# Ledger of designs, part 34: VH-VL binders against q20498r280to473

Target 1, 194 residues: q20498r280to473
Amino acid sequence: LELTDLYMRTGKKVPVIVEKCCASIEDQGIVTGIYRQCGIQSNIQRLRAKFDSGAEPDLHEFGQRDIYSVSSLLKQYFRQLPNPLFTYQAYPKLIEAFEKEDSLSEKVESLRFSLETMPEAHYRTAKFLMEHLTRLCKSKSLTDMTSKNLAIVWSPNLFRPPPTLNGADTHLLSGLNVHTAICDFFIENSESLF
Key: E = the ipSAE of ESMFold2; O = the ipSAE of ESMFold2 at other seeds; V2 = 0.75 times the mean of E and O plus 0.25 times the DockQ between their complexes.

## First folded at step 20 (VH-VL; framework fv_relatlimab)

Design q2 (at its last look DockQ between E and O 0.98; V2 from the best seeds 0.81)
Fold by ESMFold2 at other seeds, look of step 20:
Structure q2 (fold): chain C 194 residues (1-194), chain A 120 residues (1-120), chain B 107 residues (1-107)
Amino acid sequence: as target 1 above (194 residues)
Amino acid sequence: QVQLQQWGAGLLKPSETLSLTCAVYGGSFSGYYWSWIRQPPGKGLEWIGEIDHSGSTNSNPSLKSRVTLSLDTSKNQFSLKLRSVTAADTAVYYCARTRDKVSDDWFDYWGQGTLVTVSS
Amino acid sequence: EIVLTQSPATLSLSPGERATLSCRASQSVRSYLAWYQQKPGQAPRLLIYDASNRATGIPARFSGSGSGTDFTLTISSLEPEDFAVYYCQQHFDWPFTFGQGTNLEIK
């Protein structure tokens, strides 16, 4: 389900699964390699099934036994969005804004403008997620996860380039590098961007 | 006290379908995973698959193409079908329970076992 | 698939002795390992779960230890009824798997 449709159906600007999983990670997920290490497949799939059925699972229990299943499910949720968190529509503008200026001030201003073009549900959810990751970076001595480490594991789940007609392999390789860099920038500068 | 009672045909010919049923007494059907586990004579144990009260299943990849798991919540029963059997499927078959708790996939209650023999 | 290797295959001891049974996993299962006892013609009986927790009604002479890949079941002083086959089982992930068993036999 698309983020805007979920917002219209529930009245919640940030999906419940995103709010609950982020809270769980901040409570019980200050552990080595959070978001880098994968959870147990049976736990991930069972947790997903519980959310899909409309029940809210006991995330404290998952945090006690397999917190990496919570973090894995959250990444999977974003990867599976029909329109990525940073929408297809905003994607070219975000990439151009990031690459166009070397001045920090102008880069922030241009990115902020482009982020504000996204639908409200995407904007609010992106703000929520980036602020979560920014807070998590404060615990890098405990997690071994810097902003760059988080960007490496998160960017594939947040950005999906529009289809291209030619040079797909070259575009893909360039896109992967840029996706990590822009994601890292968002994590480091979320306060000024949102 | 929970008790699992199982039944089904014990003698099959090659290519037939194995069909076993397990009834649950003295406990809730929901809140658990219901499994089948088999043991060839004189050998170790092999997990076949599980089903929950919603009908969701997961099966051992080695058997998945031949396994059908089902349940009847009105009777507190769950069933195994294993099609296209061969002599290699000769085993004692057990039904068993695990809790629907995180990483609690240990089997606390077992059925009495059913020997299924496939000739040839 | 996570392979569990039990050793020894056969352990011959007398009542009153200490038994030590080993289970090694092909990859970490953290603490998610269980032990079962099985006598001829019977279903397996759960002894230990989560590596070290005794199941209800299991005598204190049974204890489990280990984490990661290496696990041990200890029977501190063997009783005549303890001579049976013992299996370890990982409850870490699908497909759940069992070791091939250790036959604990009377000397």
Scores: ipSAE 0.777, ipTM 0.910, lowest interface PAE 0.8, mean pLDDT 91
Fold by ESMFold2, look of step 20:
Structure q2 (fold): chain C 194 residues (1-194), chain A 120 residues (1-120), chain B 107 residues (1-107)
Amino acid sequence: as target 1 above (194 residues)
Amino acid sequence: QVQLQQWGAGLLKPSETLSLTCAVYGGSFSGYYWSWIRQPPGKGLEWIGEIDHSGSTNSNPSLKSRVTLSLDTSKNQFSLKLRSVTAADTAVYYCARTRDKVSDDWFDYWGQGTLVTVSS
Amino acid sequence: EIVLTQSPATLSLSPGERATLSCRASQSVRSYLAWYQQKPGQAPRLLIYDASNRATGIPARFSGSGSGTDFTLTISSLEPEDFAVYYCQQHFDWPFTFGQGTNLEIK
């Protein structure tokens, strides 16, 4: 389900799965390699099934036995959105703003403008997630996850070029670097961007 | 005190379908995964698959194309069908349960076992 | 799939002796390993789960240890009823798998 449609159905600007998984990670997930290490597949699939059924799964239990299943599920959720968190529509403008602007202050201003064009559900969920990752990277000494490491594992789940872009193959070859770079920038500058 | 009792045909010809049923007594059917496990004579154990009370299943990839797991919650029963059997499917078949808790996939209660022999 | 290799295949001991049975996993299963005892004509009986926790009703002479890939079941002083086949089982991930067994025989 698209993020805006979920917001219309539930009245919540941030999906409950995102809120609960982020809270669980901040509570029990300040551990080595969070978001880099993969959870146990049976736990991930069973946890997903519980959320899909509308149940209220006990994330404390998952955190005790396999916290990486919680972080794996959260990444999977964003990966599977029909329109990515940073929408197809905003994608060209975000890339242009990030690559084109010379000064930090103009880069931040241009990115802010482009981010604010996204639908409310995408904007609020992006703000929530980036602030979570910003808080998490302050625990680098415990997790071994720098802002750059988080951007590497998160960016494939947050950005997709629109299917109709010309030169998509050439953008794919260089796109992994730019997606990581812009994601890292968002994590490091979330307070000024949102 | 939980008990698992199982039944089904013990003699089959090649290409037939193995069909076994397990009934659960003395406990709740919900809150658990219900599994089938087999043991060829004189050999070790192989997990076949599981089903929960909602009907959700997962099966060993080596057998998945031939396995159907089902349940009847009104009778507290779950069943295994294994299609297109060969002599290699000759084994004692057990039903067993695990708790629906994270990483608690150890089998605390087992059925009595049913020897299934496939001629050939 | 995760392969569990038990050693020795056969262990011959007398009542009163200490038995040590080994199980090695082809990859880490963390602590998610169980042990079972099986006598002829019977279903397996759960002894140990989570590597070291005794199941309900299991005598204190049974203990388990290990983590990652290397696990041990110890029977501190063998009773006549302990001569049976023992299996380890990983409960880490699908498909759940068992070792090939250790036959604990009377000398």
Scores: ipSAE 0.721, ipTM 0.884, lowest interface PAE 1.0, mean pLDDT 91
ESMFold2 (binder alone), look of step 20: mean pLDDT 91; pTM 0.934

Design q3 (at its last look DockQ between E and O 0.92; V2 from the best seeds 0.74)
Fold by ESMFold2, look of step 20:
Structure q3 (fold): chain C 194 residues (1-194), chain A 120 residues (1-120), chain B 107 residues (1-107)
Amino acid sequence: as target 1 above (194 residues)
Amino acid sequence: QVQLQQWGAGLLKPSETLSLTCAVYGGSFSGYYWNWIRQPPGKGLEWIGEINHGGSTNSNPSLKSRVTLSLDTSKNQFSLKLRSVTAADTAVYYCARTRDKVSDDWFDYWGQGTLVTVSS
Amino acid sequence: EIVLTQSPATLSLSPGERATLSCRASQSVRSYLAWYQQKPGQAPRLLIYDASNRATGIPARFSGSGSGTDFTLTISSLEPEDFAVYYCQQHFDWPFTFGQGTNLEIK
């Protein structure tokens, strides 16, 4: 289910699974390698099934037994979105704005403008997630996860080029680690971008 | 006190389908995973698979293509079918329970066991 | 698949002695390891779960320890009814697997 459709059905601009998993991670997930280490596969699959059925799983229990299943599920949720968090439609504009040789302030302005063109559910969920990741960076001494480390493990779940893109827009970028770089920039500059 | 009682045919020919049923007494059927485990005579234990109240299943990859797990919630029963048996499937078969809790996949109650022998 | 290797294969002791049984996993199972006792003609009986927690009705002489890959079941002061086969089982992830057993026999 797309984020905009979920918003229409629930009235919530940020999905409940995102809110609850982020809260659980901030409560119990200030641990080594959060988002880098993978949870137990049976726990991840069973937890996802509980959310899909509309049940209210006890995330405190999961956090005590396998917090990495909560963080793994959250990454999987974003990876499986039909339209990624940073939408197919916004993708070329975001990459163009990020790679243009501008001052920091001009780059922030251009990215902010492009982010604001996304549907409301995407914008609000992106703001929520980036603020969560920025807060986690304050705990890097406990987690061993810097903004760059978080960007490495998060960017594959947040950005997908449209499957029909040709070389004029983003083809030259396919051999570069641009997704990690822009994700790192978003985490480091979330206060200015959102 | 929870009790698991199992039954089914104990003598099969190669290529037949093994079919076993387990009934649950003295406890709730919901809130658990219901499992099958087998033990060849004089040998160790092998997990076959699980099913929960909602019908969700998972099976040992070594057996998955031949295994069908099912349940009948109105009778508090669950069943194993193992297709295309060979002599290698000769074993005592047990039903067993695990709690539907995070990482609680240990078997607290077991059925009495059913010896299934496959011969030509 | 997580392989569990039990040692020794056979342990010959007398009543009143201490038994120490080992289980080694091919990869970390954290603390998600259980122990079972099985007597001839019977289903296995759960003794220990989560490496060290005694199941309901299990006597205090049974204790478990370990984490990661190396686990131990200890029986202090063996009773005649304790001579049986013992299995470890990982409850970490699918497929759930068992060790091949340790036969604890009377000398």
Scores: ipSAE 0.666, ipTM 0.859, lowest interface PAE 1.3, mean pLDDT 91
Fold by ESMFold2 at other seeds, look of step 20:
Structure q3 (fold): chain C 194 residues (1-194), chain A 120 residues (1-120), chain B 107 residues (1-107)
Amino acid sequence: as target 1 above (194 residues)
Amino acid sequence: QVQLQQWGAGLLKPSETLSLTCAVYGGSFSGYYWNWIRQPPGKGLEWIGEINHGGSTNSNPSLKSRVTLSLDTSKNQFSLKLRSVTAADTAVYYCARTRDKVSDDWFDYWGQGTLVTVSS
Amino acid sequence: EIVLTQSPATLSLSPGERATLSCRASQSVRSYLAWYQQKPGQAPRLLIYDASNRATGIPARFSGSGSGTDFTLTISSLEPEDFAVYYCQQHFDWPFTFGQGTNLEIK
């Protein structure tokens, strides 16, 4: 299910799964390698099934027993969006704005403009997620996860180049470094970008 | 106190389908995974699979293609079917319960066991 | 699949002695390891879960320890009813697996 469609069904601009997982991680997930370490597969799949059924699971238990299942599920949720969080449509503009040799303030302005072209559900969810990751960076001494470390593990789940005109999904391996760099920039500058 | 009682045919020929049922007494049926475990005579234990009240299943990959798990919530019963049996499927079969809680996949209550013999 | 290897295969002891049973996992299962007792003709009985937590109704002479890959079940002073086969089981992830068993027999 696309993010805009979920918004239309629920009236919530940020999905419940995103809100609850982020809150759980800020509460119980200040642990080594959060978002880098993978959860237990049975816990991830069972938790996903609870959200897919429309339940609002209590994540306190998951946080106590396997917080990495919560963080793994959240990454998986974004990875599996039909239109990625930073949409296919905004992707070329975001990359162009980021790579242009501009002053910091000009780069922020260009990126803000491109981000604002996204549908409301994507914009609000991106804001929510980036602010979560920015707050999490304040705990890097406990987690070993800097903004760059978070960008490394998050960017594959957030950015996908548009498919070709023939409908094939083109995998651009050369884009891995730029996706990490722009994600790191978003985490570091979330308050000025959103 | 919770009690699991199981039954089913104990003697099969090769290629037949093993069918066992387990009934749950003295406790809630919801909030748990309901499991089947088997033990060949004189050997160790092998987890077969699980089903919860909502019908979600997971099975041991070694048996998955032959296993069907099902529920009858009106009777608090769950069942195992194992297709295309061979002599290697001769074992005592147990039903067992796990809590539907995170990483609580330990079996706290067991049925009495049913010896299933597959002739050669 | 996570393989659990129990040692020794057979442990011959007398009542009143201390029994030490080992279980080694092929990869870390954190603390998600359970122990069961099984007597002939009976279903297994849960003794320990989460490596060290005694199940309801299990006598205090049974204790579990370990984490990661190495786990131990200890019976501090054997009673006649403790002679049985003991299995470890990882409850870390699908498929849930058991060790091959340790036969604790009377000397």
Scores: ipSAE 0.686, ipTM 0.870, lowest interface PAE 1.3, mean pLDDT 91
ESMFold2 (binder alone), look of step 20: mean pLDDT 93; pTM 0.949

Design q4 (at its last look DockQ between E and O 0.85; V2 from the best seeds 0.75)
Fold by ESMFold2, look of step 20:
Structure q4 (fold): chain C 194 residues (1-194), chain A 120 residues (1-120), chain B 107 residues (1-107)
Amino acid sequence: as target 1 above (194 residues)
Amino acid sequence: QVQLQQWGAGLLKPSETLSLTCAVYGGSFSGYYWNWIRQPPGKGLEWIGEIDHSGSTNSNPSLKSRVTLSLDTSKNQFSLKLRSVTAADTAVYYCARTRDKVSDDWFDYWGQGTLVTVSS
Amino acid sequence: EIVLTQSPATLSLSPGERATLSCRASQSVRSYLAWYQQKPGQAPRLLIYDASNRATGIPARFSGSGSGTDFTLTISSLEPEDFAVYYCQQHYDWPFTFGQGTNLEIK
């Protein structure tokens, strides 16, 4: 289910699964390699089923026994969105804004304009997630997860380029690890971007 | 005290379907995973699969194509069917319980066991 | 699939002696390992879960230790009723698997 459709069904701009998993990780997930280490597959699948059924799983229990299942599920949720968090539609504008602008001020302004073109559910959820990751970076001495490390493990779940028949947009990705770089920029600058 | 009582046919011919049932007494059916485990005579134990009260199942990949797990919530019973048996399926079959707690997939209560023999 | 390898296959001891049984996992199972005792004609009986927690009614002479890939069940002073087959079981992930067993027999 797309984020906009979920918002229309529930009236909530940020999905419950995102809110609860982020809260759980901030409470119990300040541990080595959070978001890098994978949870136990049975726990991930059982937790996903509980959320899909509308149940209220005991995330404190998951945090005690396998907090990495909570972080793994959250990444999986974003990876499986039909339209990615930063949308297919905003993707080329975000990449261009990030690559073309040199000054921090101009880059932030250009990215902010492009982010504001996203549907409300995508914008609010992106804000929520980036602020979560920004807060988590403040615990890097406990987790070994810098903003760059978080960007490495998160960017594949947040950005998908739209297919192109001409191949024109493909050559703009000239050997640069741009998804990680833009994700890292979002984590470092979330307060000014959102 | 929770008690698991199991029954079913103990002698089968090759290609038949093994069918066993386990009833749960003295406890809740919900809040647990209900399991089948087998042990060939004189050998170790093999997990067959699990089912919860909603009907969700997971089975050992080595047996999955032949296994059907089912439940009857109104009777607090769950069942195993194993299709296309051969002599290699001769074993004592146990039903067993695990708690629906995170990473608590240890078997606290077991049925009495049913020897199923598949003739040659 | 996580393979559990138990050693020794057979352990011959007398009542009053200390028994040490090993279980090695093919990959880390963290602390999610259980131990069972099985006597002839009976279902397995849970002894230990979470590597070191005794199940209800299990005497203090049984203790478990280890984490990751290497685990030990210790029986500090064998009683006559302790001669049985012992299995380890990982409760880490699907499919749940058992070791091949250690036969603890009277010398």
Scores: ipSAE 0.720, ipTM 0.882, lowest interface PAE 1.0, mean pLDDT 91
Fold by ESMFold2 at other seeds, look of step 20:
Structure q4 (fold): chain C 194 residues (1-194), chain A 120 residues (1-120), chain B 107 residues (1-107)
Amino acid sequence: as target 1 above (194 residues)
Amino acid sequence: QVQLQQWGAGLLKPSETLSLTCAVYGGSFSGYYWNWIRQPPGKGLEWIGEIDHSGSTNSNPSLKSRVTLSLDTSKNQFSLKLRSVTAADTAVYYCARTRDKVSDDWFDYWGQGTLVTVSS
Amino acid sequence: EIVLTQSPATLSLSPGERATLSCRASQSVRSYLAWYQQKPGQAPRLLIYDASNRATGIPARFSGSGSGTDFTLTISSLEPEDFAVYYCQQHYDWPFTFGQGTNLEIK
């Protein structure tokens, strides 16, 4: 299910799964390698099934027994969105703004403009997630996860180049390095961008 | 109080399909995973797979291509089918229960077992 | 898959003695390990879960310990009914696996 459709169905700009998983991780997930370490596969799949059924799983229990299942599920949720968080439509504009502008202030302004073109559900959810990751960076001495480390594990789940029929070589734009770099920039500058 | 009673055909020829059923008495059917485990004569135990009340399944990768798990919620029953059996599938088959709690995949109640023999 | 190796294969003791059974996992299972007792012609019986928690109705002479890869079941003073085969089982992740057993036999 697309984010905009979920918003129209529920009236909530940020999906419940995103809100609850982020809260759980901020409560119980200030641990070594959060988002880097993978949870137990059975716990991840079972937790996903509980959210998909509309149940409200006991995230405190998951946090006690396998907090990495919560963080793994959240990454999986974003990876499986039909339109990625930063949308296929905004992707070329975001990459262009990031690479073309050399000054920090112009880069921020151009990215803000492009981010604001996204549908409201995507914008609000991106703001929520980036602010969550920015807050986690304050705990890097406990987690060993810097903004760059978070960007490495998060960017594959957030950015996908649009499929192309026009022969443009989109896979050159989808290199891990550029996705990581823009994701790191978003985490470091979330307050200014959103 | 909880009791698992199992039944099914005990003698098969190679290539046939093993079919076993387990009925659950004296407890809730929901809130648990319902499992099949087998033990070849004189050997250790092998987990086959699980099914929950919603019909969601997971199976041992070594058997997954041949395993079908199903349930009948109206009768509080769940079933195992194992296709294309060979002599290597000769074992005592058990149904068993685990709790639907995080990392609680230990088996607290077991059926009495059914010996299934696959002739040559 | 996670392989569990039990030792010794056979343990010969007398009633009143202490039994110590070992289980080693091929990778960490944290504390997610269970122990079972099986007598001839019967289904396994759960003794211990989460490495050290006794199941309902299990006598205090049974205790479990360990974490990560190394686990121990101890029976402090053997009763005649304790002579059986014992299996460990990891409940960490799919596929759930068992050790090959330790046969605790009367001397």
Scores: ipSAE 0.713, ipTM 0.880, lowest interface PAE 1.0, mean pLDDT 91
ESMFold2 (binder alone), look of step 20: mean pLDDT 92; pTM 0.943

Design q5 (at its last look DockQ between E and O 0.90; V2 from the best seeds 0.76)
Fold by ESMFold2, look of step 20:
Structure q5 (fold): chain C 194 residues (1-194), chain A 120 residues (1-120), chain B 107 residues (1-107)
Amino acid sequence: as target 1 above (194 residues)
Amino acid sequence: QVQLQQWGAGLLKPSETLSLTCAVYGGSFSGYYWNWIRQPPGKGLEWIGEIDHSGSTNSNPSLKSRVTLSLDTSKNQFSLKLRSVTAADTAVYYCARTRDTVSDDWFDYWGQGTLVTVSS
Amino acid sequence: EIVLTQSPATLSLSPGERATLSCRASQSVRSYLAWYQQKPGQAPRLLIYDASNRATGIPARFSGSGSGTDFTLTISSLEPEDFAVYYCQQHFDWPFTFGQGTNLEIK
């Protein structure tokens, strides 16, 4: 289910799974390699099934026994969105703004403008997630996860370039490194961007 | 307190379907995974699969294509079917329980076992 | 699949002696390892879960230790009823797997 459709069904601009998983990570997940280390597959799939059943599961036990299952599920959720968090439509504008602008101030202004063109559910969820990741960076001495480390593991789940017509070979044009760089910039500058 | 009692045919010919049932007495059926484990004569134990109260299953990849797990909540029973058996499927089959809490997949209660022999 | 390797295959001891049984996993299972006792013609009996937690009704002479890949079951002073086959089992992830067993036999 797309984020806008979920918002229309529930009245919530940020999905419950995103809210609960982020809260769980901030409570029990200030641990080495959070978001880098993978959870146990059975725990991830069983937790996903609880959310899919319409339940709002209590994450405390998962956090005690396998907090990495919570962080793995959250990344999986974003990876599986039909329209990625930063949307296919906004993607070219975001990449252009990031690559083209020379100064920090101009880059922030251009990115902020492009981010505000996204549907409200995407904008609010992106704000929520980036602010969560920014807060986690304050605990890097405990987690070993800098903003760049978080961007490396998060960017594949947040950005997909729009498909091209006629199947032209353009996948080498969109580099994983640019996705990491823009994600790192979003984490470092979330207060000014959102 | 909790007791698992199992039954089913003990002699099969090659290509037949193994069918076993386990009934649960003296305890709740919900809140647990219900498992089948087998032990070939003189050998170790092999997990076959699990089913929960909702009917959700997970099976050992080595057997998954031949395994069907089912339950009957009105009777507090769960069942194993193993298709297309061969002599290699000769084993003692156990039903067993695990709690459905996180990372608690240890087997606290077992059925007595059923020897299933597949003729050569 | 996580392979559990038990050693020794056979351990011959007398009542009153200390038994030490080893289980090694092919990859980390954190603390998610259980131990079982099995006598001929019977189902396995749970002894230890979470590497070191004694199951209900298990005597204090049984203890478990270890984490990651290396685990030990210790029986501090063997009683006649303790001569049996012992299995370790990882409860870390699907498919759940067992070691091949250690036969603890009377000398």
Scores: ipSAE 0.767, ipTM 0.902, lowest interface PAE 0.8, mean pLDDT 91
Fold by ESMFold2 at other seeds, look of step 20:
Structure q5 (fold): chain C 194 residues (1-194), chain A 120 residues (1-120), chain B 107 residues (1-107)
Amino acid sequence: as target 1 above (194 residues)
Amino acid sequence: QVQLQQWGAGLLKPSETLSLTCAVYGGSFSGYYWNWIRQPPGKGLEWIGEIDHSGSTNSNPSLKSRVTLSLDTSKNQFSLKLRSVTAADTAVYYCARTRDTVSDDWFDYWGQGTLVTVSS
Amino acid sequence: EIVLTQSPATLSLSPGERATLSCRASQSVRSYLAWYQQKPGQAPRLLIYDASNRATGIPARFSGSGSGTDFTLTISSLEPEDFAVYYCQQHFDWPFTFGQGTNLEIK
């Protein structure tokens, strides 16, 4: 289900799964390698099924027994969106704005403008997630997860090149590097971007 | 006290469908996974699959193509169907319970077992 | 799939002796390992879960230990009713799997 469709069905600009998983991670997930280490597959799938059915899973219990299932589920949720969080439509504009040779303030302004072209649900969810990751960076001494480390594990779940950019393997690998760089920039500058 | 009682036909011919039912007494049907496990004579145990009260299932990949799990919430019963049986499916079949809590997939209550023999 | 290997295959002891049964997993299951006892013609009986927690009604002579890949069931002083087959089972991830069993027999 696309984010805009979920917003229309529920009236919530940020999906419940995103809100609850982020809260759980901030409460119980300040642990080594959060978002880098993978949870137990059965726990991830059962937790996903509970959210998909409209049940209210006990995230405190998941956090006690397998917190990495909560973080793994959240990444999978974003990776499986039909239109990525940073939409196919905004992708060329975001890349152009990020790679343009500008002053920092001009780059931030260009990125802000491009981010604001996204549908409301995408914009609000991106703001929520980036602010979560920015807060999480304050705990890097406990997690071993810097903004760069978070960008490495998060960017594949947030950006997908449009079909017209599916080129040779070397071209795709270059695109993956820029995804990490722009994601890191978003985490480091979320206050000014959103 | 929770009790699981199981029944079904114990003698089958090759290619038939094994069908077993397990009834749950003395406890809640919701809040648990309901499982089937089998044991060939003189051999170890093999997990077949699970079903919860919502009807969600997961099955052992080795058997998944032949397994159907179902439940009847009104009767507190759950069932196993195993299609296209062969002599290799001869085993004692057990129903069993696990808690619907995180990483608690240990089997605390078991049915009495049903020997299913497939000729040949 | 996680393979559990039990040793020894057969353990011959007398009442009053201490039994030590081993279970090794092909990959880490953290502490998510259970032990069962099975007598002929009966369903398995849960003894231990989470590596070391005794199930309800299990006598204190049964204890479990270990984590990761190596686990042990200990029976401190064997009673006549303890001679049976013992299975370990990982409750870490699908498909849930059992060891091949250790036959604890009377000498």
Scores: ipSAE 0.674, ipTM 0.863, lowest interface PAE 1.2, mean pLDDT 91
ESMFold2 (binder alone), look of step 20: mean pLDDT 92; pTM 0.945

